VH-VL binders against Increased recombination centers protein 19 (IRC19). Designs and how they scored, part 14

Target 1, 188 residues: Increased recombination centers protein 19 (IRC19), of Kluyveromyces lactis (q6cq02)
Amino acid sequence: MVLIKSRKSIVTATNVCINSSSKFYLTEEQVQSLGDKEFLTASYRRFLRMRQFISKRQMVKESYTTYLRYKFKIEDFELKRSKLLSVSGMSAMDFRSSVQKSLCFLIKAFSISDAYSKDMIDDSHKCKKIIKNLLTVDYHRNRIINRSSNMYQYYRKDFTFFTDGQNIGLKQFEENLMRLNECLGTRL

## First folded at step 4 (VH-VL)

Design s41 (from x2 with heavy chain G99H Y100P S103E S104Y G105W Y106S Y107G; framework fv_disitamab)
Fold by ESMFold2-Fast, scan of step 4:
Structure s41 (fold): chain C 188 residues (1-188), chain A 121 residues (1-121), chain B 105 residues (1-105)
Amino acid sequence: as target 1 above (188 residues)
Amino acid sequence: EVQLVQSGAEVKKPGATVKISCKVSGGTFSSYAIHWVQQAPGKGLEWMGRIIPIFGTAYYNQKFKDKATITADKSTDTAYMELSSLRSEDTAVYFCARHPYDEYWSGFDYWGQGTLVTVSS
Amino acid sequence: DIQMTQSPSSVSASVGDRVTITCKASQGISSWVAWYQQKPGKAPKLLIYAASSLQSGVPSRFSGSGSGTDFTLTISSLQPEDFATYYCQQYDSYTFGGGTKVEIK
């Protein structure tokens, strides 16, 4: 198991200091000892606590919550991956490691320390941009679905939503995000 | 917390229109859908359509597309369903139900008490 | 349109009995199925969503299972308050099954 390394102190773009604590991180003991349901619940709580640092705008916070629920409650990641990458077989990264790496990505995106090198700061900004773009795309995707027919079209196994020529940009974004997930071992 | 309260029973003549309200309390700032379901006397449930008030979008069962008009007033958290050109076959209890759009998997978690519409000839 | 065929249309049972209700979809719907309980003169109540998830506040004697086209609702030990009509529903076009009336034996 790869665990999230605790950071001494973190300052966000909003000048909020995030101290290392179990409320933002899962301990190695928790990652290894919790049952699957308890692990996902504890992870969900940590992701949800990051909501306050994603944006001050209520609509963005709501988009984040909607996306988070989709990821934890409804997403069939392996099916989605197989469709987007046109591959057979499952992801090489186990689910607990993927979830923890995703949480680490989110913490890195919204937390900067004065002790960080320029490279670390630049990396944090890139991660933040990816998350903000992801939420923007998800928001617009949901609006398009609502105006079309029904809200579940996108989440069906056949991915019919992506075969519509009007939605090709959304498919390209999802493919690029899945390729990033493969590279990083995440489930963004 | 969430409660759906519908308007009272209606008796209408054939050819008339009726407008039923569904007031939602304990709402959310996230998108939610309000669905309408018909139940004829002694029969089962039949879905009529839905609206997502925050987006202003309505979608209908094809059977009811020319019969029902679903609208919403976001400022009062009230959804409406208007039935036109009433016939005796429209005699039924009409239910509104909430479905959280931001929780696609959640089913219709809260229902109104139902509104009986009787079309007398 | 996706059709939902529910069986049986009625079942007579006694308190303490295990009751199983089935629902078949005319095409694959993954886990997009909800189950509802309706008592005479009342609105339906959500019991199960996403085929197998128990709604908050619903007794643990209710359970759902299935995926694809075949779904079941099980009441492990029927209680007096469980005599009602039960409906399945799929999410793609919100079609309900015909209903199963659970009545006292």
Scores: ipSAE 0.000, ipTM 0.455, lowest interface PAE 16.5, mean pLDDT 77

Design s42 (from x2 with heavy chain A33T G99H Y100P S104Y G105W Y106S Y107G; framework fv_disitamab)
Fold by ESMFold2-Fast, scan of step 4:
Structure s42 (fold): chain C 188 residues (1-188), chain A 121 residues (1-121), chain B 105 residues (1-105)
Amino acid sequence: as target 1 above (188 residues)
Amino acid sequence: EVQLVQSGAEVKKPGATVKISCKVSGGTFSSYTIHWVQQAPGKGLEWMGRIIPIFGTAYYNQKFKDKATITADKSTDTAYMELSSLRSEDTAVYFCARHPYDSYWSGFDYWGQGTLVTVSS
Amino acid sequence: DIQMTQSPSSVSASVGDRVTITCKASQGISSWVAWYQQKPGKAPKLLIYAASSLQSGVPSRFSGSGSGTDFTLTISSLQPEDFATYYCQQYDSYTFGGGTKVEIK
């Protein structure tokens, strides 16, 4: 049974398939040719379009939007990376490539097809678990930090919050996620 | 420059086991999926399986799931493929190749030089 | 399982000729098709990915097109170094086509 069918996606009772020709992907030509502002705007819009596939629960959709805004407007990724991994110097991954890989990771997490192999379906489920865990952790971090709006902005930029004893678990999660980013070339 | 370097040619008797290595250098091993491809003498390419080092998970072509075991050692940036219960039909060149994790905007961009496995007698 | 049917199995061509190789998937695979060149005794070399994207360092005489089930590799003006076997691959289930040998004559 087909619930929703369009050129951009096919949604059934059992799966969601996002085609490579859809509005959810950036072409290689676009990645290479767009100006920096246009690239960021196009990327941000594609991440926002994924909101519909993240969850039916409004709270999870809101957590996704909050995290996405943090990534595009607030995060200093290189500073965060240097503090979490205790390294100096910039990441080796090209910025545009890392943004594209992050979008592909998200699409892979929420898009499966009858054309997909068992391997691709298994990968999709693993990616989905990572994204859902990430959003859960970010939700809990925001609940703690929102007791002080000034501290919220500070800790999002500097991450000194995670060196406190009670918050050591959040630091460990962020370190593991950053190591995953190093391995995948992503910016999750 | 990224290179995939495979272990040397092997000559084995029927029933033996062989383990082929594929060492990745000049790039990020864990950012890619490593695939194995069989090419019998004078024949085409056939996909055997892949390993995703970051997840520690190997996936196989149904034809090879009882023949091949694919593993990876992230500390040495090396993928392995072990072939068990060798038969003359397993005589082939075996290639490793890398594939970026996203799959949509990439192909197998770098390949190993190939390892000839000959099963004789 | 997705089958990739490649045609022709061989083609005889001269330097300067336009060569076209086709590949048909048994079901829709969007743009998840790559093309490879293999010379005797060598590993395959990636030419095209995502049906139409040229790999860095590959000459512009190579081009790919198609989506869904029908895909084409074109060499606009064959050079001496282009005599080789060419393979298509869908990377949804990682199935290769049977190959096309481009030979002199």
Scores: ipSAE 0.000, ipTM 0.515, lowest interface PAE 13.1, mean pLDDT 79

Design s43 (from x2 with heavy chain A33R G99H Y100P S103E S104Y G105W Y106S Y107G; framework fv_disitamab)
Fold by ESMFold2-Fast, scan of step 4:
Order: structure tokens, then sequence, then C-alpha cells
Structure s43 (fold): chain C 188 residues (1-188), chain A 121 residues (1-121), chain B 105 residues (1-105)
């Protein structure tokens, strides 16, 4: 659950309340009625609006934008999932639901106020650490790719992980993140 | 279908330790907070604490912070609560309950059957 | 900690009666309130969450209302199976009310 600072609405991954502050979340009507391309565009805009809450530092904002573009334009989520978890078959979570849950996770990570319970504050802090770690790992991965003159092709459909010391940690991080996605129904 | 199954009743002497289990089946254990609630004989419900299994992080009611230790084993979909230095005042039924992680407002939607702990001398 | 004061402690009512139970928070808690039903020897069952949302599978005769500090659970037409103790709970620090025992007849 994500509680917005304005306190005019409550947002969860599965039940989004209608309100005048819909700039940061999708209404139930939007999730159910928009066509696929419109849904993706509306979702991308909401994720992009979160950029200013991730960090004030330009480098981190650019890392966030790069990761967001990867998720929406390049990633083959089901292929990545099957390779990391060594499973066949599609994820159980509906695509639109998983995108909504991912947005709620991000909002929860950066939404905090005096009105939040201690449990919500603790939860928000954990989610924030996960997002920051994710962006840090992605930043280092992109530096490795650039440094290698395209010798490492992580974002391709045929992606694989190297097993040397530096890439063992990257592979383990990706596996742990995908297991988290399975548990929460997200696509982080 | 989702169910939370708790370990059986315990009778302990003062000063002893007891560990109660709560096994979750029929749903994703890691997608939920697992809460523990105490109910003394003839009394109401009192929240003790919770764990978020995916993070391994426990959070306690201040009253129970030094009495209870809450843990989870993701491999067996089981949460545990250990009570130390038992006193007669700890005699109660202890319930576990799940609470959706991404739907904080949803309340405690499923509960274990309860475990009676009797502390007698 | 936020205290939840529940009233009445007990009520005797006949089948078909309208029963109202109130819960007062010591501080404003928006709509962060759930209501539970507990029958003798059983675990509590969630009835209402977020002050007014009916849990799936719960009969429509149960309803919740309120925001801020004052909350109400209403049973519009009491049935024999509604004999139970009812508890309110707030989510800020997970404090329960003292309970209301509803006795039929």
Amino acid sequence: as target 1 above (188 residues)
Amino acid sequence: EVQLVQSGAEVKKPGATVKISCKVSGGTFSSYRIHWVQQAPGKGLEWMGRIIPIFGTAYYNQKFKDKATITADKSTDTAYMELSSLRSEDTAVYFCARHPYDEYWSGFDYWGQGTLVTVSS
Amino acid sequence: DIQMTQSPSSVSASVGDRVTITCKASQGISSWVAWYQQKPGKAPKLLIYAASSLQSGVPSRFSGSGSGTDFTLTISSLQPEDFATYYCQQYDSYTFGGGTKVEIK
C-alpha cells in the first residue's frame, strides 16, 4: 500500500482510488480501459514523473531515465525471467497489474510523511534501498558495457552473464531481484 | 486455498522459553507481512509484532520487544515467534495473521487457528 | 501509541435488529481502521478494511463508516450467526479496541 502525502487517496497495487492527484498513479478506469500502447505511454509518464523524487543529483536522474527506457523499450521480461529462474512458461501476474504494482513500489519507496505509521516508514526505507541499489548496479553494468566497446551485450535477447568475479555478483543480484519480482508481482 | 497452520499447545514452567510456528500454504509467503497477536484468557486482542519475510525484518510492539523474537524461514514458508523468560502473565492464545505487503490497508485477511501457551508453576 | 476506545462493551439484541458499534481513536488516523469478528474458540475474521470496504465473502448487512477519530460498524439486520465479539483495529501501531460482545436474545 502507498499512502500519498496529500492524503486525499490511498493507492495499492490492486486497488487505485480515484482522486485529483492522479498525476502519480493510474486510475482504475485507466488501467482497465486504455489500449495497450496508451497504457504503456500513460505508465511511462507516471514513472518518469517519479524521477525528481529519486534524487536531486543529475547523474542519478539520468541513470533512472536510462533504466526506465531499458524496461519499456528493450527488455524481454519473460525471456529474462525464464533464464534467471530456469523455468518455462509465462509469469502468473497480468502485465498491467505487474506494471501498476511496480509503480506502487516506486511511489512507496519515496512517499513518506508525519502521518505514516512506523511500520510504513520502515517499509518505505527498505523499498528505497532496493531502488537505490538497483540503480547503482545498473549504472555500473552500463559502465562495464561502455568500457568493453560493446563486448558485453547484456540488453540483447540472447543475453548471458559472465562468470568471472565482477559478473558473479551481477548475476546473483539479477536472480535475487527476479525472485523479489515473483514474490511481489512486480517487474523491477 | 490459503491457510495458516500453527504448532500445538504448550505447557511451560516459569523462566522457560517457547517457540511457536506458523506455516503458510496456498499463497506466496514472501508477499505478506506476518503478524503475531496475543489474547489472554477472557481478554481482548493485543498486537505483538510482525515480520516481512522478503526482508527478514521484524518490528515489535514496545511492550513485547524484550519478550518476543519473530523470525521467518522462506524455504519452508514458516514464521516463528519465540517467547523467553516465561511468566504466568504470558499465559494466552497466540495467533499469527497475514497482511498483504502491497495492500497495507487490507487488514489481516487470514489467521492461524491459535496456539495456547500455559505457564504454570 | 494510539488508543482505540470501543463501545459498548456488550449489547443484547434480537434477530433482525440494527446493531451499531463505535470505535474512537485518541488521534486522527484517516481511514486506517479494520473490523474483525471473533466467535468463541476461533480466530478473528476480517469484516471491514479501510474503514468502509467490505471484505470479500462478508455479508452485505455489515458496513463500516467514519474517518478521523470516530468509526462505526453497523449490522443492519442481525442474524443468529452474528453472535460474536467484534474488534476494531487501527493500522498506525496496530492497536485493537477492547471488543464488543454481541449477544443474541
Scores: ipSAE 0.110, ipTM 0.652, lowest interface PAE 5.9, mean pLDDT 79

Design s44 (from x2 with heavy chain A33K Y100P S103E S104Y G105Y Y106S Y107G; framework fv_disitamab)
Fold by ESMFold2-Fast, scan of step 4:
Structure s44 (fold): chain C 188 residues (1-188), chain A 121 residues (1-121), chain B 105 residues (1-105)
Amino acid sequence: as target 1 above (188 residues)
Amino acid sequence: EVQLVQSGAEVKKPGATVKISCKVSGGTFSSYKIHWVQQAPGKGLEWMGRIIPIFGTAYYNQKFKDKATITADKSTDTAYMELSSLRSEDTAVYFCARGPYDEYYSGFDYWGQGTLVTVSS
Amino acid sequence: DIQMTQSPSSVSASVGDRVTITCKASQGISSWVAWYQQKPGKAPKLLIYAASSLQSGVPSRFSGSGSGTDFTLTISSLQPEDFATYYCQQYDSYTFGGGTKVEIK
């Protein structure tokens, strides 16, 4: 699939201005009406379209693609959430709505608009910082654990999560990100 | 190829206003933040504020919020900083610099040559 | 606001010397630190960004390290053109350190 730029999108050397283009967003009709496999496919395609806006650096683009693949093919979000927050039961957020909100978070992080206020631009910077930190953390995790399909094995049900003082910064980051997910209704 | 060119030196009396320009060449004006930095004679660097040219939105160091006004003109790829109610303490070299929206990939990588503003009674 | 404390304020060194400059943030800033070189009458020049990334065109004798609150700029073998004032800067609110003047012994 070829990423096609909307006429409503302006791309600069370091930023992108994405208007209300439906090409990058999940519509309410798509969220409510598509079958499960069609919804996952449509979502994955939209996240993948954002790849070019994440960074000019090939290594960061590869980290993004690796993380995206993990999120869609490997991650057990509810298990990860239960372990990080020490809770039982499922998240309160609807799956499809959380995917849509996650995409909006990513678009907000890497796009700016002539209509944005100072506060919206400041929010965009905060979102971008979170995504960049996430990709940096994931890059280092992959170097330590494995770059293959068995990376992130430490989130499996039988794994003892952070059993010693090792990786305390990683645990702190993951917990904070999961708390952010709870607050915003996202699945970052 | 990328250059930031500032307006020339200014000599002003106390209470006056001065406006300094910073013209960006190389067609990258809208891709970066434009920052302003003050350096008093024999002193270090102090960040004053920045503007995002695409939106015209400025953000200031609180020390300079009542002193400086930063603007941008996208049609001429020029950023401006206006200093009001000048005092002798405002005598300094003022630099413009470009910074990225994504600080992982750069710092302030290109700077203007500096503009000396002298305030004397 | 985040304060950047730079030390030493000045150092006298000879060509070939190893020079180390330290910068301490008042709170954790991850790797959001840049280093600049400034010669008299000139604009600053970016040397290092993101604490340890060497800017294109900067000699490999310059290196940066650190994360969190403690950061270091190292010049492995000082050259005549390296006599200058050096500044650290953090990105969250763009605060500069006080500067370190590296002068000829």
Scores: ipSAE 0.000, ipTM 0.452, lowest interface PAE 16.4, mean pLDDT 78

Design s45 (from x2 with heavy chain G99H Y100P S104R G105W Y106S Y107G; framework fv_disitamab)
Fold by ESMFold2-Fast, scan of step 4:
Parts: structure tokens; C-alpha cells; sequence
Structure s45 (fold): chain C 188 residues (1-188), chain A 121 residues (1-121), chain B 105 residues (1-105)
């Protein structure tokens, strides 16, 4: 049964189908023509609108909001990438393209159509599991690190956080996620 | 520059199996979905399926799920499509094409040259 | 399953003519439509993506429009190299239209 239907989304008890519209997607014209500040603001709004589809649980929505603020306001992605992959130089992917692909990944994770084959639905579930695992790991990390020492600082410091035996799983997760980012051109 | 190069034409008898390759060069193989498209003689394009090499999972058009098997080898940047139990109606040109993973802001931007598979007695 | 219905199946035209091809989706697909050009014996070539975005390297005489269920490809002034078969595609779940052959009048 359909619970909510609009031009922008169709929500049922078991799935969500997000229609392409300026509310959830940036147009190609917007990606190319907006100034950097306007592009980031427009992107941030779309990521925030996805919060309603991430989970009904308020704590998960708050974890999502916290991670999103980190990504847009605090993260130095290229520094984080260089530390996790032990490489020099910047990623080959254009910044705007990476943000766009990340939004697309998120929408794919939480939007399912009845027109999709079972295999396409399974792909969406894999993307959803990655996002849910990411948020769980970030929640756990915030409890360990304390947010006054934000994510950016622990990548900046001497990498000593990653040599602590209790945190080896966090290092492995971050490395795997960054390798996924390299393969997909995303900034998850 | 990106190039998709497919294996050469094949002639097979009914009941045989054929495996077509699609080698990607000049770009990041794992960052893209590789799609397969069938075009029967004088007919239009029909999507068969795709693989996302980083996940190793293939997705199929329901029509082809019992006919085609799509795989990828990341070490050689090559995608494969195997067709089993060949029949005369499988005679077609088969194309591979790339698509940026999970992007709705691009189409199939690069295509292989096509591989003709002829099924005859 | 989303079906793409393309019209017309063929059109006879002369150099300099304006050619319009339409494509109708069986359900709303927003702007997730691409248009391809295919010449005999060749692979398809991407012309338009996201319903209206011109692929780099494609001449400006090609344009796309539409949203929801109704989409249009327009060639403003047909050139000799434009005689080909054109296909629409929705890429939410990858269904092609039946194709439109643009042939010499």
C-alpha cells in the first residue's frame, strides 16, 4: 500500500521510491553552473532531506546529521585519503562529481522501485548496509574519541590512534571504505 | 582515453556455450558498472544485465537470467558474458558498455565494438 | 517493468530538416533518459543524458527535453552524417525504446 505519494517521492510500508526532482537531486546544469558555495549548500540540503529515509529512529537520524556535518564542514578528504591509503597526490575524481556520486549512492541505498529486478533491489540493499555500517562505526568512534577531538584531528595527528590495538577494527573499516571510495569515485 | 575492446566473432552450433570478453583500458575498471546489450539482426537494443566489479554481483534482465552469466576479473580489467544452451534466436551482436556506478547524471558513455555470435547447424 | 514506447519507427527527411523523435515511459522516470545514435555496423553513441544534457563532443543541433513520462529528441537542422537509427533509454532499470530510423527522403 502507498502511505505517501507526491511528485517527489512514493513511500510505502516496505519501500521508498524517490522520483528525480530538484528536491532530492541536483540537475547537471546545477552541478556545472553553481558557484562553489551555492553547490555545497544545495548538496547539503539534498543530503539532509535523505535523513527522513535513513531510519525512523531518532538516534540514527542524529548520527546521520552528525556525520553529514563532519563531511561538509570539517573533513579534509584528500588528507584523510592520503593517510589511509599511504599515497601522495590528490584523487583523480573531480570534487563536484564525487559529491554528486555520493548523493546518488545514498539515494540508491534508500530508494527502491517495483520496476527493479530482484538483483537491482539486492544492489540497493548492499548500498544500504554500507551506509548503516558507516553510521554505526561513526557512532562508536564518537563514543571513543570524544567529539572535542574531531575526526579531522585524528587523521592529522601522528596516526597513533590507529596503532592502538582496540582501534585496529576502526582503521580496517576506514581503509576499506576509502578503497571503496577510490573504486566508485565517491566520498562516503 | 577510455576504450572497451571485445573478443572476436563466434560461430556456434545449437546447444553450445560461448563466452565473450570486454577489456577496459584507459580508465578505472572498478569505478564503473559494465552492461551487456543484445541486438538481434535488424532489431533494436535490449538490455541483458550488468556487473559492478567492486561488488562482484551481476544483475540481470529477467528475460536473460537463465541464459546469460556475467562475470568480471578485476586483475585483468575484463568483464565476461557467457551464453549457455545456444539456440538460433541467440544469433545477435552483443555489446558491452560502461556506466558510472550508480550515477543518474550520465548514460552509457563508452561502448565496445560489438561481438557477432552466429548460431547455426 | 518500465516500457519505453518510441515514435515514429521511421522518418524520411532531407538535409536541413528539423527532426523530432518522441519517447513515452509507462511510468514516471523523472529525467533518467538517455538518447543514442547508431549507424549501421557500429556501436551506439551517447548523445543526451539526464533527458536534456548534451554529451561532450556532440553537436549543438541535438537537444533533448521532457520529464516524467514524455521525452523528445530534436535535431534542429539535419546533416548528412545524422542519417542513423536513434534510441531512447530509461536508465533507472535499463529499458530501450524500439528505435527510430532517420533515412534519406
Amino acid sequence: as target 1 above (188 residues)
Amino acid sequence: EVQLVQSGAEVKKPGATVKISCKVSGGTFSSYAIHWVQQAPGKGLEWMGRIIPIFGTAYYNQKFKDKATITADKSTDTAYMELSSLRSEDTAVYFCARHPYDSRWSGFDYWGQGTLVTVSS
Amino acid sequence: DIQMTQSPSSVSASVGDRVTITCKASQGISSWVAWYQQKPGKAPKLLIYAASSLQSGVPSRFSGSGSGTDFTLTISSLQPEDFATYYCQQYDSYTFGGGTKVEIK
Scores: ipSAE 0.006, ipTM 0.562, lowest interface PAE 10.6, mean pLDDT 79

Design s46 (from x2 with heavy chain A33Y Y100P D102E S104Y G105F Y106S Y107G; framework fv_disitamab)
Fold by ESMFold2-Fast, scan of step 4:
Structure s46 (fold): chain C 188 residues (1-188), chain A 121 residues (1-121), chain B 105 residues (1-105)
Amino acid sequence: as target 1 above (188 residues)
Amino acid sequence: EVQLVQSGAEVKKPGATVKISCKVSGGTFSSYYIHWVQQAPGKGLEWMGRIIPIFGTAYYNQKFKDKATITADKSTDTAYMELSSLRSEDTAVYFCARGPYESYFSGFDYWGQGTLVTVSS
Amino acid sequence: DIQMTQSPSSVSASVGDRVTITCKASQGISSWVAWYQQKPGKAPKLLIYAASSLQSGVPSRFSGSGSGTDFTLTISSLQPEDFATYYCQQYDSYTFGGGTKVEIK
């Protein structure tokens, strides 16, 4: 929906309360006044702090860290977007705004507030499913492309990635995720 | 615009080590994987491994895991591959190539010119 | 590991001929196949990616097709500059096919 502001405490799925403090959020002043490098560094740290709420499973936490590094250090978002959507030109969303909205999406996915209506709670669960599905897809992809023998064997029972169905699903998943990014102004 | 330039040919004795370089110009070093490919004389292409330059994280074909070490120096936009304990069967042309993180964007679209490593007796 | 079996290993053809090269994956790889052209003493050149996408600057006489396990590179009307060795590659563990040498008849 939007940034979780207000003075309300946010309770994660792990029953951890998150205050609307700059520990997990960037203030409006920080979003507008920080230099680009400092903004991205501060944002990266906040995304990294969310790792503790993503899952109790180490494989999911590892996938989260790997995906986060990809997003901040490797991804050419505009190139990826142009290829997946078959469009030219840059995204209409300011990059700072899109990074901030992505962080809010992640916080929303793993948080429940006393201020949330039933619909808001349901929306939070949908966001959580999107993030977990994204991490599952990225996990399986990385195990195929970038495996080591020990890590591959540890994750093997969850690993069935090279089937036509899963590969077709990956293409459609990436396209659908990018369309979602367009609608929400995010960079998931 | 994008260009990959490799170091020159090497002649080594069995048991020696060789390190070959791949300098990337055109400002895309950090946005792509750098891959290494072996081609023995008169034979086909064989993938050896790849590195994510900005992380320094390398992954190897199991066949080359004990033979090759791939590194990158972001400050000079250069990837390296070191081959240890050279044997006659390591005689080959070694190519570097850039590849995207996501396969639907492209393939290995730019290649170095190749470096011939000859292991002679 | 995924194996890519390429056929034929060589083909003799004349200018103007239609040439078809096939590549078979040992397991399903959707459309994650690239095709390369290599001339003697040169680095490979990307022709096709994602099974059917033509790389920028590559002549339209080259086309790729297939999905799953069976893939094909077609040269609709062979030109003198097309005599070369062609390789398929799957984007799983980056396995290359054995190559197909297109020779003058």
Scores: ipSAE 0.006, ipTM 0.526, lowest interface PAE 11.4, mean pLDDT 78

Design s47 (framework fv_disitamab)
Fold by ESMFold2-Fast, scan of step 4:
Parts: sequence; C-alpha cells; structure tokens
Structure s47 (fold): chain C 188 residues (1-188), chain A 120 residues (1-120), chain B 105 residues (1-105)
Amino acid sequence: as target 1 above (188 residues)
Amino acid sequence: EVQLVQSGAEVKKPGATVKISCKVSGGTFSSYAIHWVQQAPGKGLEWMGRIIPIFGTAYYNQKFKDKATITADKSTDTAYMELSSLRSEDTAVYFCARGYYDSGYYFDYWGQGTLVTVSS
Amino acid sequence: DIQMTQSPSSVSASVGDRVTITCKASQGISSWVAWYQQKPGKAPKLLIYAASSLQSGVPSRFSGSGSGTDFTLTISSLQPEDFATYYCQQYDSYTFGGGTKVEIK
C-alpha cells in the first residue's frame, strides 16, 4: 500500500523512498561554494528534516534531535577520534565531504525505492541497523551520565569511566563506530 | 568546470580482460554517481551500471552483471570498469557519465568515450 | 522493465525546418525523461531534463514536452549544427530510446 506519494518521497506501510532530487540532499553549490557557517547551517537543517523518517515515536525523535545537537554544537570530533583510535594528526577526510557522507548514510538507512535491487535494499537495512543501534546506545549513555549539554560534553571529553568494568561495552561501541567512520569517511 | 577524462583505446584478443578508467575533476566526486554506457558500432546507447563512491556500492544492468565489474578509487577521483572474457560482441565505445549519487537523475556530463576492439 | 520506443528512427530535413521527435515509455515515468544529442565520433550532450527543462548553454530552439508515457523533443528551426542523432532516456531505471538520426535532405 502506498500511503504518501510525491516526487520527493514515497511512503508505504513499511518503507520510505526519498528521491535524489529532494530537499533532503545538499546541492552541489552548497557542498562546494558556501562559507563554513552557511554550510553547517544548511547541513544541520537537512539532518533535522530526516527526523520525520527515523521513527514515529516522539521519544526516538527527541533522542535523534539530542544526538544531532551534540554532533553539531558540542562534539570535538578530532579529539574524540585521536583518543579512541590512539592516533595523532587529523583525519584524512575533508570536513565537508564527511558531513555530506554522513547525511547520505542517514538517507540510505531510511530510504527504500521500488526500483532498488535486493543488494540496495540489504545495504539500506544494514545502515538502518547501525543508526538505530547508535541512537539506542546514546540514549543509555545519556541516562548513565546526564542529558544536559554541559554534562554531555564533559562525558565526551572524559573517557576515564570507560575503563570502569561497568562501562567497557560503551567504549568498545565507540571504538567500533569510529573505525567505521574511518572506513566510510563519515562522522556518525 | 566538471570534466570526465577516460583512458585511451584498447585492442584485445578474445578471452582477454580490459580495464578502462574515468577520471573526474572539477566537481565533488562523492556527490555523484558514475554510470557506464555501452555503444556498439552503429548502434544506440545501453546503460551498463553505476557506482556510488560514497556508499562503496556498484549497481548493474542485469544484462551486464556477469561481464562488467565497476569500481572506484576515491583518493584519485577515478572510476573503473573491467570487462572480462571478451568476445567480438563486446567491441564498442564505452562512455562514463555523471549522475547524482542516488537514483533518478539524468547524465549531465559525459567522458569522451573509450573504444574497445576485440579482434581475431 | 521500462522500454522507451523512439520515433522516427531517422528524419531527412532542411535548414529552417521544424523537427519533432517522439518517445513513448512502456509505463508511467512522470517527467523523468532527458534528451541527448550525439554527433558522430563524440559523446552525447544533455539537451533537456525533467521532460521540459532546457540545460544551460543549449539554444532556445530546442524544447521538450510531455508527461506520463508520451514525450516530445522539438527543434523549432533546424540549424546546420543540429544534424545529429538524438536519444531520449528515462532516468528512473536508465533505459534509452533507440535514437533518431536527423540528416540532410
């Protein structure tokens, strides 16, 4: 059953299809020519628009919004990366490219077309599982520490509690996610 | 501004393999899919497949899935297409073309084409 | 599987003529149709996208129309540089029409 159909998206009971010409994607001009502040604003707006496709549940949408705010306003990605991977130097991936790849990953996770091959559908499902696991882990992490922006930033910069036996699984998840980021060029 | 430059013509024997390249410049490589199109002598255009570099995935026309292997090297902004077990029917000009990185987009820029001749 | 049937396969025309090329999809494809011009020994060049949108740098004598299954490319006043082969394409799943050769009478 098709519930909603448009040039920008097709929504069925089980699937959402977001067309490549839609406002959910960054334009070529926006990736290449905008100033850094304007690029971040345009990107943030696209990530926010995806909230409607993440889940029907308000709590999950709020978890997504909280994680997104952390990523754009609070996270020191290069510092976190250096600590988790025990490396020096900056990531090889250009900032704009990594943001765009992260948005594309998110769109792929929640978009399935009737024109998709089985391989494309399988890839979409894998990406979706990664995003859902990410949000679930982030929710539990925030419950342990505190969801206020100040405490959340402190938690991200202080990794000592991960050496506590109770929290070793969270550190392992963060390390695996950062290794995935290195392979895909994303900033999940 | 955007330019697609393909490798030069190839002459191969039946049963050989050939790998042709398409170097992208002027645009953000990760923003686009690179498509491959076959044109046999005196014939029309036939879509072979595409690669979406940011996803690391290739998608094929069913007709070409056992013949062509499409790859990309993001570090050099280059897409490749390898043709295996060449036969005389594979003699054609092969074009690369740029589309948007997901489905449902037209081909706004094209490479100059690479002639592959299978003779003997 | 979407098939694009293009007609005519060839047309003989003189400079100044109005040329019309048609393309029919085997199923509805909205406006997801592009038109390309190919000159001998050259790569195709995009003329029209989204059935009716003119690509930047393409002369205004070229126009496209149609939606659903029936599409048309029109050249209002044929010029010497317009003698070429023209292809329609649906870009939902990337099928080309058979091509129309526009040649001198």
Scores: ipSAE 0.000, ipTM 0.448, lowest interface PAE 17.0, mean pLDDT 77

Design s48 (framework fv_disitamab)
Fold by ESMFold2-Fast, scan of step 4:
Structure s48 (fold): chain C 188 residues (1-188), chain A 120 residues (1-120), chain B 105 residues (1-105)
Amino acid sequence: as target 1 above (188 residues)
Amino acid sequence: EVQLVQSGAEVKKPGATVKISCKVSGGTFSSYRIHWVQQAPGKGLEWMGRIIPIFGTAYYNQKFKDKATITADKSTDTAYMELSSLRSEDTAVYFCARGSYESGYYFDYWGQGTLVTVSS
Amino acid sequence: DIQMTQSPSSVSASVGDRVTITCKASQGISSWVAWYQQKPGKAPKLLIYAASSLQSGVPSRFSGSGSGTDFTLTISSLQPEDFATYYCQQYDSYTFGGGTKVEIK
């Protein structure tokens, strides 16, 4: 439940993790100096480290791992964003910054600290609810449509899946999540 | 750069309702905390409440829960505060202020203030 | 609620003087303290956040210190534009101190 045990490694409600003491996020030096492949590998390892704090249940840990693999190996974020928001052009947030902010969002969702204000604790609870809801929706999508990586390809073809009545709720969820990403600078 | 612009002064009768606006320009609105602060004539600052537009959640000082309603319109980058059942003791300057979601909860930018006068 | 007790309520000073304002929280608030300057008829302006961090654009003669319950704002060499009212604020649950008016001697 409590992820970060010392004030040296705290994460605030701003979703910015720049303190070099934390093992759960990249240092400022690493964000600036790592090559693209090394940055992705280092980030992926840190997201995987969060698995232990998402849930004690093996099934939920497996759902998290499946979603994480999709995000890093399969997803074309900019294509998905352009289709869900019906916009042209790339997101305003720098790629490395958006990955870092997404990691910090996860850390904030699953940590509390004596350095957190009452307002920060309230936001932390909302972030946790978003992550748990996201994993629940992904689990059900895998069950009702197809439990394979091919299910994610509907973003690349056309939106035929969004023309059927039973897919409306899924489209609405994904549009809302993408609007949240725009506001927070994340890639959830 | 970042600017918070409030609506103009209001003169109201006891029992009336007033709605004050705070338009944010030159920076991000939706993910920031927009706070409201009351300053009675010759008195200090008192926090009333805040809203986070992206979450749609308002959080109030217990003293103001039954008096103030804080809302936000993300499409116009505008926060609102409505005061109901106005009494003479509600006469004050009301400030909006921004608390950064990126840098913290301290108030980095302030509106110019709106004077609300309640008189019979 | 957390109460912020600010002292003194007023201080008379001359240009070049060192001015110290204190703020005491009724319970521990870590470093969740900001300091604001307010001139007559104007909105407050942020000077210090996180007890000791200087806001960009604020002159270096302003400094803050403290943690836990006891906090201070210091103006090392008072300038004519510094005559104003100063407020401390804790931002755990957003309460302000009563203010300190810095007046011409």
Scores: ipSAE 0.007, ipTM 0.557, lowest interface PAE 9.6, mean pLDDT 79

